# Ledger of designs, part 4: VHH binders against q9x234

Target 1, 288 residues: q9x234
Amino acid sequence: RTFSEEIKEELVNVPFGSREEVISELLGFIKARGDLDVKSRHIVFSLHSFAASRRLLNLMKYLSKPVSEIIVEKSHNIKKRYIKITAEYSESFMVIEPFFDVALFVSFLRGLFLSGGSMTNPRYHYHLEINLFEEETLALTRKSLKDFFNINAGIIELRNTRKLYIKSIKDILVFLEAIGVQRKLEEIDRIVTERKVIGDVNRTVNFIEANAIRTANSTARQIRAIELIKENMGLENLPEDLRRVALVRLRNKELSLRELGKKLNLTKSQIYSKLKRIIKIAERFGDV

## First folded at step 1 (VHH)

Design c08 (framework vhh_8cml_1)
Fold by ESMFold2-Fast, scan of step 1:
Structure c08 (fold): chain B 288 residues (1-288), chain A 120 residues (1-120)
Amino acid sequence: as target 1 above (288 residues)
Amino acid sequence: EVQLVESGGGLVQPGGSLRLSCAASGFTFSSYAMGWFRQAPGQEREFVALISRSGGSTDYSDSAKGRFTISRDNAKNTVYLQMNSLKPEDTGVYFCAAKPTFYRGLYDYWGQGTQVTVSS
């Protein structure tokens, strides 16, 4: 099973709250993976998760909604198994409105995640995403994540798909806890702790190596710093003395510090000091 | 009615130990993260420790790390703070508090506090 599927298996057993909460969760399923058949007034769900399919059927049973067809199909690709569930359509279930109740919003998020969400194994990357094809639904979900949980979700568009994503591990943990994940949170926390220890060790080693390389390639570092300032701030916004040094270095990439100083009537020490200040300014805009 | 009731405070000498307890009622205890805060005389309330719903994750202030241990018993609806190597600067009123999420959000419920005094 995938890491996402293991998370979804926990969500199957989250107790049902109020009727309004169950309806909100079903709306989440619909918004992420439901296809509308207007003529027959049915919604067709194509779910890649067996756990999500079980949860959806439980929600529909609770709401006394008839299921007209359940089939398990293999697509032309043997890796694209999916479960098709056909259910009664209601126009009221397609309407999305602002959330003022956090319990309704987290139920909606649970449905969205089960139906169209995935999370990368935290051993590799901190990444959680949800497919959201409707612009209005995506905008409302992003706003509600910010308003209720102070989660800043990003938006990505890929090949006729639209996704919300969360890259911050703290925000991912808040999201998962909110929708009802428990045991997997403990596992993720352990992985994060272990990864941080390994990251700290690798950071120390990489810092030593990078420092040696930067010492050997100080001219390249200076040029990268100047280019970062040029792109993010503009060289004209540097103090006059630093601007002069930046321009001369950029035009004379092959010259030694002594030769650069000679062009500007500065000592080697003076020009080094000014370049060091330029590098410090550039650190605000990226890795230099 | 929601209630959080702290106990176990008292007077102790520097280097001593105390175990605080917080008994919770009126809400689903296992669905809440539980924290400990303290307020020293003439100062603002400060964070001490936090424990997740299951007890699998904990967080501590810098002053509490290595000296204090937060734990919980969901069957007894109780959260604990074991305080070792107590110092005079640990003196204050200790409050337990409940919030629905471990990593974010505001504390929904607060106890009345228990006095801890560390002095010779």
Scores: ipSAE 0.000, ipTM 0.205, lowest interface PAE 13.6, mean pLDDT 77

Design c09 (framework vhh_8cml_1)
Fold by ESMFold2-Fast, scan of step 1:
Structure c09 (fold): chain B 288 residues (1-288), chain A 123 residues (1-123)
Amino acid sequence: as target 1 above (288 residues)
Amino acid sequence: EVQLVESGGGLVQPGGSLRLSCAASGFTFSHYAMGWFRQAPGQEREFVALISWSGGRTDYSDSAKGRFTISRDNAKNTVYLQMNSLKPEDTGVYFCAASQYGRLYTPEGYDYWGQGTQVTVSS
């Protein structure tokens, strides 16, 4: 079962509001998946979600509109089952203007999402999209998302496909709450919180580990270089500034370059430069 | 009280252009798809072009593609048909029509009709 289908199953149980809100939700289904059968004045819905089909039948029942045919078939082009629902077309389907009232708009959005929407499992990616082929309806929907909910939706156009999408998790949560998601909203919020905690812990651990390894390797190389010089030429044959650094490093192998510098009244850069010179001298006696 | 009134027809030479207008009243124009149909002498009405209620979707007959453009202005309750590169075969009475949302390629899908405007393409 897809994550989108689980959300859609919850939406089936959203209580019906006013008659106008129910018609607005039906208009969402029509705009995404409804085609008028010209000769008989029927509208045909082609849906890929069983939950969306169940919700549509509930809407039609509430409006006392007869459904004349239900066919379940496998799509040749997309390898998915789809449900064809045929219902009588009514002019009342087109009377509602979903973009001027927030209650009508959220009902319209629910219909759009049920018929043409999907959401990726938030454990992997933050992505919600709605297939919406009419450019002006898409533009008005995007504008109304911004105007009513401050949701920033993008538009993507692919070969033979036009989509409205939301990538911000904050905006996705506002969208899902607006259309009536409750249980899944709590689940998503928990997943987001867990991902942030895990991400922060992993980021902190990786930073500490990388710094510790880098420091240990650098210090080990410095000590090895000093020991090679001691064994092959004697530390007393180093210039006095380098000899002083070598002796303090050997005595205090656990100290950072900044702490080492403090003991010698030198900056971190000065200590680093002197240790680099010591390593270069040691290279002639062995691998450092 | 529903009315669709076409204008902009006339006589034009082959290769010429005409812009047809259809003014709508008595219904909520922005909720209806609009189409243009034509009828030549002794022939049945044939599909020319359609535009969805929002203007976001258009479609054309094979003979109209690349030459004609349908558009609408919902604030003015008007639909337009810009006809370029006109041919003698385009001669006929042009009707605008209003219908519910859907794929509207035959006359039976349309609820309201204008009286028509004559387009004649002749030298």
Scores: ipSAE 0.000, ipTM 0.124, lowest interface PAE 16.2, mean pLDDT 78

Design c10 (framework vhh_8cml_1)
Fold by ESMFold2-Fast, scan of step 1:
Structure c10 (fold): chain B 288 residues (1-288), chain A 124 residues (1-124)
Amino acid sequence: as target 1 above (288 residues)
Amino acid sequence: EVQLVESGGGLVQPGGSLRLSCAASGFTFSSYAMGWFRQAPGQEREFVALISYSGGSTDYSDSAKGRFTISRDNAKNTVYLQMNSLKPEDTGVYFCAAKGRWLTSYRAQDYHYWGQGTQVTVSS
């Protein structure tokens, strides 16, 4: 079993969160390794990890999305077995924007890593990489890694592909823990200790600080957007669902998205989606 | 075998105080971030407080801020929640939870190890 596969094995058992988080993880699978055929309305996944394949099938089952074909084949080029999974294309796979909410983002990262990620055994090199075909998605992923986790990722551009990579062991450990690696993380830490790690020990503090700053900035932007709408068109002219979210946010400026959602019986992702729509409406009235 | 065992719950009058304790075993406690969550009947499990593996960083839900204090004793493998100025809306089952060493989280879904819970009732 490869080192990457051992890591992916733990990720299979990460509990499912909200429906939006499951969709975000599926989006990660698509962005890293999905071959999208819009004409046939199919997505074809060619996965080299049996752990990733099991996780993908579990995600599809949770979402009640049909899988039309599963083929297990052996690749002669890399002397490995792989699984081809064909599923119907759904617009719901593309509606989630995983870059502005930490819960959606870690789910997205898990999907990316399972589908197109690899890590070198830390006994040899400190190297983690993820295949990302779309330049914009790669750039946003890199930015969100920095904003949420203070992870410094590099970009490798090749003629027909793009890769995101992390070479700092500190950043690799933060990345792996964020996506749900536990037991293998302890093993990696022991290996790294033997090789003398030089780095910041304040990973948790840096993550909290980055997340708090981003949350504060997002809250300020949300409030500004709501006030622009209030001044220029009136909140009563918003759809009922958006009006309720706007009013609760204004009344409870200090609450997190999750706490705000509890007041409206909505998930964090549903609240974020509605606030994002409010921001887009507000853009017609000023900078938001 | 990983175990988290909560204690210290009970019935108190509004304005009263309780100190919850959570004894951990079966893992390297000093390497794990800890959180407290609560759940009332018919409600979702909600975040209350978190503490980093070293105790150097803490955070609280807005309802708990200024009233509750989370702390830990790594030598005793125990995390605590001191609850002051208790209100009827604080009533629920309180759970301690453990999450991997390097990161804290506000999300119940991110915690893999959970205690059985301890009942807190705030009523006259």
Scores: ipSAE 0.000, ipTM 0.163, lowest interface PAE 15.6, mean pLDDT 78

Design c11 (framework vhh_8cml_1)
Fold by ESMFold2-Fast, scan of step 1:
Structure c11 (fold): chain B 288 residues (1-288), chain A 120 residues (1-120)
Amino acid sequence: as target 1 above (288 residues)
Amino acid sequence: EVQLVESGGGLVQPGGSLRLSCAASGFTFSRYAMGWFRQAPGQEREFVALISGSGGSTDYSDSAKGRFTISRDNAKNTVYLQMNSLKPEDTGVYFCATGKYLIGPSYDYWGQGTQVTVSS
């Protein structure tokens, strides 16, 4: 099996989050590999990954969406087999905008990677790519990768195909961690160390920078959400518990979630939940 | 005070086109996602199309894809729905709205609607 398939096998076991997150992941499958028949209300997925197929079926089952056909076929003009899955399509799948919320966005990325992504074995080359033809979705995905994770992705146009690609090992590690890869990250770190004698320094730098980026993006996103609510609705119109959290976050922009929670006598989990609710409220007013 | 006012509805023949407009006031328009929904008599309100605040992201219902185009002009505080290849099944009252994705006490920012009738 390929290195990409090994990563995808790990992703099959990522726990399901909220219903919106599961829909966002399914939207990723649709945008990368869904051929939609509007009149018959069917969508056909042609997947080269058995792991991606198992994950898709699990998503469909969770959402109670019927699957009408599963066939294993040989690719036309290619020796390799593929799995063809036909499912009934619902308009509700089109309601989710995956670019407003980091949790929705990582779920979307997981779907995109499973259905249209590949990664070269890092022993040979640092390269991750996602086949994604729709120009607007590609542009928004690239922007959100930069905004949420400081990932610098490139775009390549090849006739009737478009690809988003990442060549920096640092950015690849951030990407894989974001979509839920854990065990393979350890293997990649070992391979990078073996390939480069400076691996320990690079691994430490990558880890520190990735953590700092996630924290900075999370905090910046929280502040942006609060400012959007303040401008469009007024903080006084938030439930009192959320208003208190919003005010304390604005006054203490550099504090961690644990430190912020201590000021409000809340656990890290409680403050995270309240900030997530604030972000969800802000989503109606614009990009967060 | 948030206000949404739809216009551009009317009677049209099958295969015809209509352009709906929604004029928005009372908020920072460019920071709101805007959607079009429709409702036929005796049916649930259904999603038609959605556009992000910046205009960088759009989504369409299965029935609208390939026939309808949502767009916005943030300088004019207006969102549009260009409807082509209209069918009798497209008949209904079309509503402009900000997305309803709030969990707590929510503001209802719906317009009054504009009637679209597709018949010969």
Scores: ipSAE 0.000, ipTM 0.169, lowest interface PAE 15.4, mean pLDDT 77

Design c12 (framework vhh_8cml_1)
Fold by ESMFold2-Fast, scan of step 1:
Structure c12 (fold): chain B 288 residues (1-288), chain A 125 residues (1-125)
Amino acid sequence: as target 1 above (288 residues)
Amino acid sequence: EVQLVESGGGLVQPGGSLRLSCAASGFTFSSYRMGWFRQAPGQEREFVALISYSGGSTDYSDSAKGRFTISRDNAKNTVYLQMNSLKPEDTGVYFCAAGPLYSKTWYSPGAYDYWGQGTQVTVSS
């Protein structure tokens, strides 16, 4: 189950509002995936989401509109099934204007997203898009998103298809809340918060590790420290573990901390810690 | 009974102006996209202009852009086409049409369910 499908599953259970809101949602389905045959008076919907298909059938049932055919086919370019639904075209589908009333507009957006929308898992990157082939409808949708919700949507022209996209996580969350997403909103917000925390922790760990490496790799400072100890107290007066490290460092001035660790069967962190203690001991005898 | 009745056609000299009107009855006018098409002798019907159900959006053919203005009055169930800077190439029968809001084939005559009888526009050489 894709992340988009999980969001769409939740939208199936959004309660129906007024008749005009239901028609507005159906108009959204039509704008994103409807292929109208005016002469035969049929609309063919090609949907890649089973959740969207169930919602569409529920909308048609609410409006008492007949569905003449349902076919499940496999997409050759997408490794998923798609559902073709053929319904009678009706003038009642055209009763409302979705761009100037917020309740009608959010219903319209829900239909658009169910029919032609997708969202990338926010764990990887922030991207929501809607396929919207009509230039007028795309322009009006973008304007109404800005006017009602202060959402800044971009446009991608791709061959014979147009897409509206949202890249800002704040705008994506506003969009999803507007169309009726609840549980997935909490999950998305948790992922976003977790990514920020993990990113900050990873940045801090990388900084500390880099600084530790630079300090530990100061071979000249380590040798000076060992020589000061040797001259002032004798290496034999170091604890056994520190004495072994000091002797191996003196014999192998050209080796990295990792290579020294390999000779002593110690981790890089253990070698670093022991050398740090040697340096602190040497500070009593002079400048290191 | 659905009716679209065009008026305002006639003979005009190049560079002249005409205003076409289309009076609609028998359907919910405010729920339909309205378009103007034209047909020259021996040619197929071609798209000229369209207006959304609210009047908030318009589109024009390349030949009409900058010269023609489509408008509507939903209270009067009427759509208009103001034609300025007319050329001999604009000669033809002009049809008013009512079509579906959601068709991606807005420019196709086949996307429109209701049609007027047409009004003749002749731009003399």
Scores: ipSAE 0.000, ipTM 0.157, lowest interface PAE 15.6, mean pLDDT 78

Design c13 (framework vhh_8cml_1)
Fold by ESMFold2-Fast, scan of step 1:
Structure c13 (fold): chain B 288 residues (1-288), chain A 119 residues (1-119)
Amino acid sequence: as target 1 above (288 residues)
Amino acid sequence: EVQLVESGGGLVQPGGSLRLSCAASGFTFSSYAMGWFRQAPGQEREFVALISRSGGSTDYSDSAKGRFTISRDNAKNTVYLQMNSLKPEDTGVYFCAAYRGTWSKYDYWGQGTQVTVSS
């Protein structure tokens, strides 16, 4: 079994979050496929990963979307097996904004990696790549990797191929942890140590740093949205419940959603929902 | 009463351009993703282009990429399809559609506008 497939097998069992997160992961499956056959009401996926295929079927089942056909076929040219899955297509799968927050982005990355990602065995080279055929989506994914996780990704762009790649072992480990890899990270760490890489790669420190960056970027987005509303329409024109949340967030930029909720006698979920509505209002004034 | 009304279709020569418009009424336009589909005689409806609720994300069929641009104006409740470098195979009835998302069953469709590309 390939090294990439072993990583993908672990991802099959990552628990489902919100419905929006599941849809974001499905969007990742779609965006990583340059060979996707789209009919008026159906998508045909041709996947070489059995793990990715099982995960896709689980996503479709969660979303109550019918799968009409599953076939295991062989390529004429290389005689390699692939799984052909025909599933109901909804154009709304393509309109979820995977850059809205870190949870949606992480789910999107997991789908991208499962559908069109690969990683070279770290015994030989440090290299992770993902197919992303749309120029704008690739650019946004690269920017969000930098903004949310401080991951420095490169772009390979040829006439018929676009790929995002990561060569830093530190960044690869942050990426894999973010999408839900745990057990395989221990194997990678051992291999990195055996290759005598200068300096210890402390994954715990890297993961803590990545989480802090994600929180800071999420908070920054919320504050930017509030400032856009303040500049363009005035906070006084927000509904009272949203205005109160906006003011408390601006006054308390370093507080978690739970801590903000305590100041307003609201749950973390209630605060998140109100901030989400604020961001949606701000979108008319600029990208947030 | 929900209505989607397409306009801007017509006859054009290969290599020409057309801009389609879809005017929406009877629902909260900014809460819906908007798409364009086409149907050639004797064939099933084919996806062409799609735009998110905010306009921040777009997607295109392989045949439309690089030639067509979808956009929207939420203040005017209108979605547009700018079609450049038109080919005879682009001939068909073009439909506007509105979607609530994958957990919603609500789809709204227009009546279509005819696009004919011939010399």
Scores: ipSAE 0.000, ipTM 0.130, lowest interface PAE 15.9, mean pLDDT 78

Design c14 (framework vhh_8cml_1)
Fold by ESMFold2-Fast, scan of step 1:
Formats: sequence, C-alpha cells, structure tokens
Structure c14 (fold): chain B 288 residues (1-288), chain A 122 residues (1-122)
Amino acid sequence: as target 1 above (288 residues)
Amino acid sequence: EVQLVESGGGLVQPGGSLRLSCAASGFTFSKYAMGWFRQAPGQEREFVALISWSGGSTDYSDSAKGRFTISRDNAKNTVYLQMNSLKPEDTGVYFCAARLTYGHYKSQYDYWGQGTQVTVSS
C-alpha cells in the first residue's frame, strides 16, 4: 500500500536469470535481514513487505530449497503486519561474491531493497534507504554502487541500525532502474517534472511579489517626501525641475519611473535622480 | 558539439528486415552506453534495446527480444539495430540515445538523435 510496497510489487515479476544471480538475490535478502541461526541450520526472514515475501518464496522454489514455516503476525509495538519465513540454511548461499560482476551485484541490490529497503514518496522527499547491518558488506555495496552506476550513497550509522541512503533523484532513478523497476520509473519521472514546474511557478510568484513590494515601498517613500515638503515649505519653493517631478508623481502614484519619465520627457535615470533629490530635501522635515 | 545521426529507416512489409545505424560524434563514444527507443503515432517513447560501452552486455524490451539485435563498433563510433520479423506494431520513429550509465530508462539518457522513420505496412 505504501510507495515502497508498490515498487516491491513490480519487482516480484522480474525474470530469473542464472542460478548464480538467484543466489546473489537471496544473499541480499540474508544480508538485509540480519538474523541467521547457524546452529539450527535455519534462516529466519522477518519481512514487512508481502511483495518481498512472495519474491523470496519464488527464489526458494527456483533453488529447490524447502521453506519449513510461514507465519503471518502483527507487531505489538507498531501494529504492523510481518511475515516470518523459515528456510533451511545452505553454506552455498554465502559463497557468492556479488561485488565483482554487474549482473550478480544488481541481483544482490534487488534482494537488499526487497528485504530492507524503502523509498519515500517523491512527492514529499527524495530519499531511498537500505538497512545493511554488516560494516564490510555496507562498504563494498557503497563502493560497487559508485563503480558500476556512479551512484553516490551516504551512510547513516545509528546505535541499533546501519543504513545506506541515496538523496539524489538522478541516483535514485539509476538505482531503481538497475534492480528492475520499469512502470514506477515513469510515475516517478512525472512526479519529479510536476514538482519542478510547481517549484518554478512558486519561485516566479515570489520574485514578482518581492519586486512589487520593493517598488511600492519606494513609491510610498517618494510620496511621503513630497507631502512633507508640501506641508512644511510648499512645493512652489522647490526648483522648477523638482517641482514638475513632484507634481507629476503626486498625480500619478500608480506609474513606474519609466512611465513617469515619459510624461516629462525624461529617462528613468533622470526621474530617479530628481526624486532622490526631493527625498533628501524632505529629510529636513521628518523621517522619509 | 554532440551529434547522433540515425539512418536505415524506411518502408518494409510485415516479416521484413531493416538495419538501423546511428553515427555518433562530439563525445567519447566508447565511454557511453547506447540505447534505441521508438515512438509510435500518438504514444510515448518506449525502450527497445540497449548495449553497454564495451558491447559486453545487452538488454531488450519484451517485444524486441528474439527479433532485434543491438551491436556497436567503437572504432567507427556507430551503434546498430538489426530488426528481423518486423510487425505493423513496430511502426514508429526510432531514436538513438547515449548515457554514461547502463540502463533502459529514457529520462537518464543525456544525448538523443532526431530519429528515423520505420513503417511496417499492413
């Protein structure tokens, strides 16, 4: 139901490649889960995602490895559903090295994401993360993401968890593409485009508003200056050129400096200079 | 100046074959993955085939798999698409595209050709 679950639903249908690729994907599930019981020769997977659970069962079936127990339970702490899958441990699951071959690495990433990954809905935030408990595996995964896909992943290290994260939408799209996401890539691209358009519109509106306020404040200051002169000395006591500008500004409060200049056959710079002189004169009579 | 120039399109009968070529210039061709995309009338561009920088890896859409073959010649800065057993549904404008990373997603491609028309008469 979550955005992550929708992505994982799509990954269930990715075709199986070689046996080594399937084992590599299973290794990803194992590394993200962090709960291997070597003594009893069992692996216990605790999965929040029903899609990930279906994919795992399909991988086990392909490898002809028996699943001994499937339990669906509700977490008492967070009131979320979990699926616990118990399967026989095989040492062959751990022999594969997913870091030196791109097909094996892609399969490994798919397993990691299905088992321990999540992505925030891109409408809110660009963020993809994967739980990865082993320091060496985390370091190798980060290095291989950079080497194979030019993905710059960060590391979050908390007392009880260790995570890889990707914040760049370009890198997130490359990651999702690599693990086999197709349909969701189009949806994400549309959301990203929409967010950019909305951002561009909001920036444009803010720019127009800021300029309008600046202009209004400037015009208001000019009018206050002229009124102060009118009340304290009379406009008739201004030099002829300044008196003409003062009168035209007072009668045309809504016009820009350029438009005001046209009425007096003066440039914007000439009008600005004369209004600046008027303001300087008004300072004698009050705050302008 | 980056350029991708497609050629080899045309009109063909169902069951026929065409070989598309894409000549690249203005970038280090051997460092880029290359893809072929197509756009049918009234539809969005869709992925057809891709090839890695060395030619060691290829991928195809479900509709192209078994019928189309992508290849490249890094000495000639050219990528090819051999299309066999053509169907009316293959009709569209075929685009050559380049990207630094290996992958099928159209928005990740940095450079695009202008396209070449393929028409399969029915």
Scores: ipSAE 0.013, ipTM 0.355, lowest interface PAE 8.8, mean pLDDT 81

Design c15 (framework vhh_8cml_1)
Fold by ESMFold2-Fast, scan of step 1:
Structure c15 (fold): chain B 288 residues (1-288), chain A 122 residues (1-122)
Amino acid sequence: as target 1 above (288 residues)
Amino acid sequence: EVQLVESGGGLVQPGGSLRLSCAASGFTFSSYAMGWFRQAPGQEREFVALISGSGRSTDYSDSAKGRFTISRDNAKNTVYLQMNSLKPEDTGVYFCAAKSYLPWRSEAYDYWGQGTQVTVSS
């Protein structure tokens, strides 16, 4: 599971506040990932997170709004799986102003993050981002982050895409705490502390036999890819030849590609090719 | 639950020997590099020794080289530090640590033990 998904899993269990707060959180889902048709009274959500999907269904249930369709689809363009949820739209969503007070704003942020947000594992980079195409909503969200929490968010604008991002670890921790993250905050703080303490030792670690590190990193990537497939689609849905390779890799983590090939009567090149295909499939479910 | 438990520390005279052990649980031990670090009162934490997941590659600080040997037993989920020719300067709390080779975790040690005290004194 991705680091973002682990954070989102924790957010599923945040207790519901007032009805207005629940509507504000739903508005966050709508602004980040909802395609709304006011005339037909339907909203279509395209979510990349199973945790976000469960939270959305719980919000809809609380508001007594029917869900008309749930489909798990594969994106042809980005090769990522997503959950498509179609639900009834209500004009009451239009009258909630998520910027009026802190409680409404943090609920709104939780919805935004669940539906359109991601955070890179802090061991690699300090980076949190949220997709927000609507210019007015993006500007108000940025202003409210500064005004309520002294968070300095930046903006990335690409053709047909807009994102808010936070690079400061201090601001990321404030953001995550505000939306209801607790257990993962302790983990992140520990990682940040360790990075400061052992900065110099990482140079010494990098001088260890390069071949051993490269091999271990390659093997770890393969295992992570297999685990992502197992959690998101099941290994049984892989082609027979790839499923066989995945199972043998998991049982024999210490073996070289040549040794794995010997167990399956395949060449080193054939094993490499199949593991590369497994990694490509896993890319739809998270970073590998 | 990830757990690293150090043992084998104690009081020894200069020139003596100690063998530290670190028992690991809650993760795939052979997929992690294991290291030993130490910290003297009022000092920064210092690298001592490192061993790769397979055990084929090791690295040592200049102060440890030739005197200390790091080893591991993947069947027992345990890493060891054999310390010979101990000096008063080796006094400190010794910590074991685990570092994964997962791409997003390459920059820092992932897990730390609580430490074990080593004192080298008359």
Scores: ipSAE 0.000, ipTM 0.090, lowest interface PAE 22.9, mean pLDDT 77

Design c16 (framework vhh_8cml_1)
Fold by ESMFold2-Fast, scan of step 1:
Structure c16 (fold): chain B 288 residues (1-288), chain A 123 residues (1-123)
Amino acid sequence: as target 1 above (288 residues)
Amino acid sequence: EVQLVESGGGLVQPGGSLRLSCAASGRTFSSYAMGWFRQAPGQEREFVALISRSGGSTDYSDSAKGRFTISRDNAKNTVYLQMNSLKPEDTGVYFCAAGHYTLWSKPSQYDYWGQGTQVTVSS
């Protein structure tokens, strides 16, 4: 199964609250993936999740609303199946205000996520998204996510698609906990922690390796410069202070600039400056 | 936004009990996970206990397991820490904290903090 489906399987067993909360969750299903036909008093749900379908059937049973038809079809596009559920519509489903009470809003979010939501496996990418076609409902949902949970959701609008998305792992975890995810939260936290530890270890190793390479390259460049001068003009033709530095570097290839400076009673900055001058002179004779 | 005020600290003998309370004010309290942390002079703030937004999930430090119980009353906007079998090493300033995520025991994961309440367990 997909990672999203595993999360949705956990949500199937969230206990029902008040009648208003159950209606609010159903409204979420409608707003994400429901085709509302008020005149015929029917709603058609096209769901890509078997878990979401089972939850929807449980909601309809709790509300004593009959399901007229269940069909499994294949979508044009990817090798994906979807489930069509036709259920009786009630005007009361549309009059609930899920944006002003946290319990109603949480129930609404659960319906939205089950019906039109998905989450990428956190091993690969931190991304949660919900399909939400009505501009006003999307705007109110985004505002309520910020107001109730301090979640910063983005909006993607394409020709035939409108989505809310969350990219922050902190916000994703707040979202999932709010809608009733428990066991999968522990798994996600473990993955996030493991990825951070691996990243920290890799950064430390890369830093040490990079510094060792830089130091070795600097020392090698200095030695090559001195050898080029030796072969092309002779070290005896360098000014006495530069000649002393060149000789000490050649005799002590593994010493730091500070340690070389101590042998000549010079500071690290003074020895660096003299070595830089030696390199500049060597550039006349070849690649350093 | 939420503001937190701790109470219930004091001086107690080893083996004694204290109940700490943290009263929250402001909208959205029910949206926060709540934690208790403590700090002794010259030491870093250490985790003690946490409770999820709904109260359905709790976690404790190894030193607190079996002795301390965290609970919350969302109707009263209050979180509690019942501390039993207190030891001298439990001495410190106890802070309550509010954050948006329940699986974190790190101070950096909490957005709002109280001023703290002193707990002293005499040897």
Scores: ipSAE 0.000, ipTM 0.307, lowest interface PAE 13.7, mean pLDDT 79

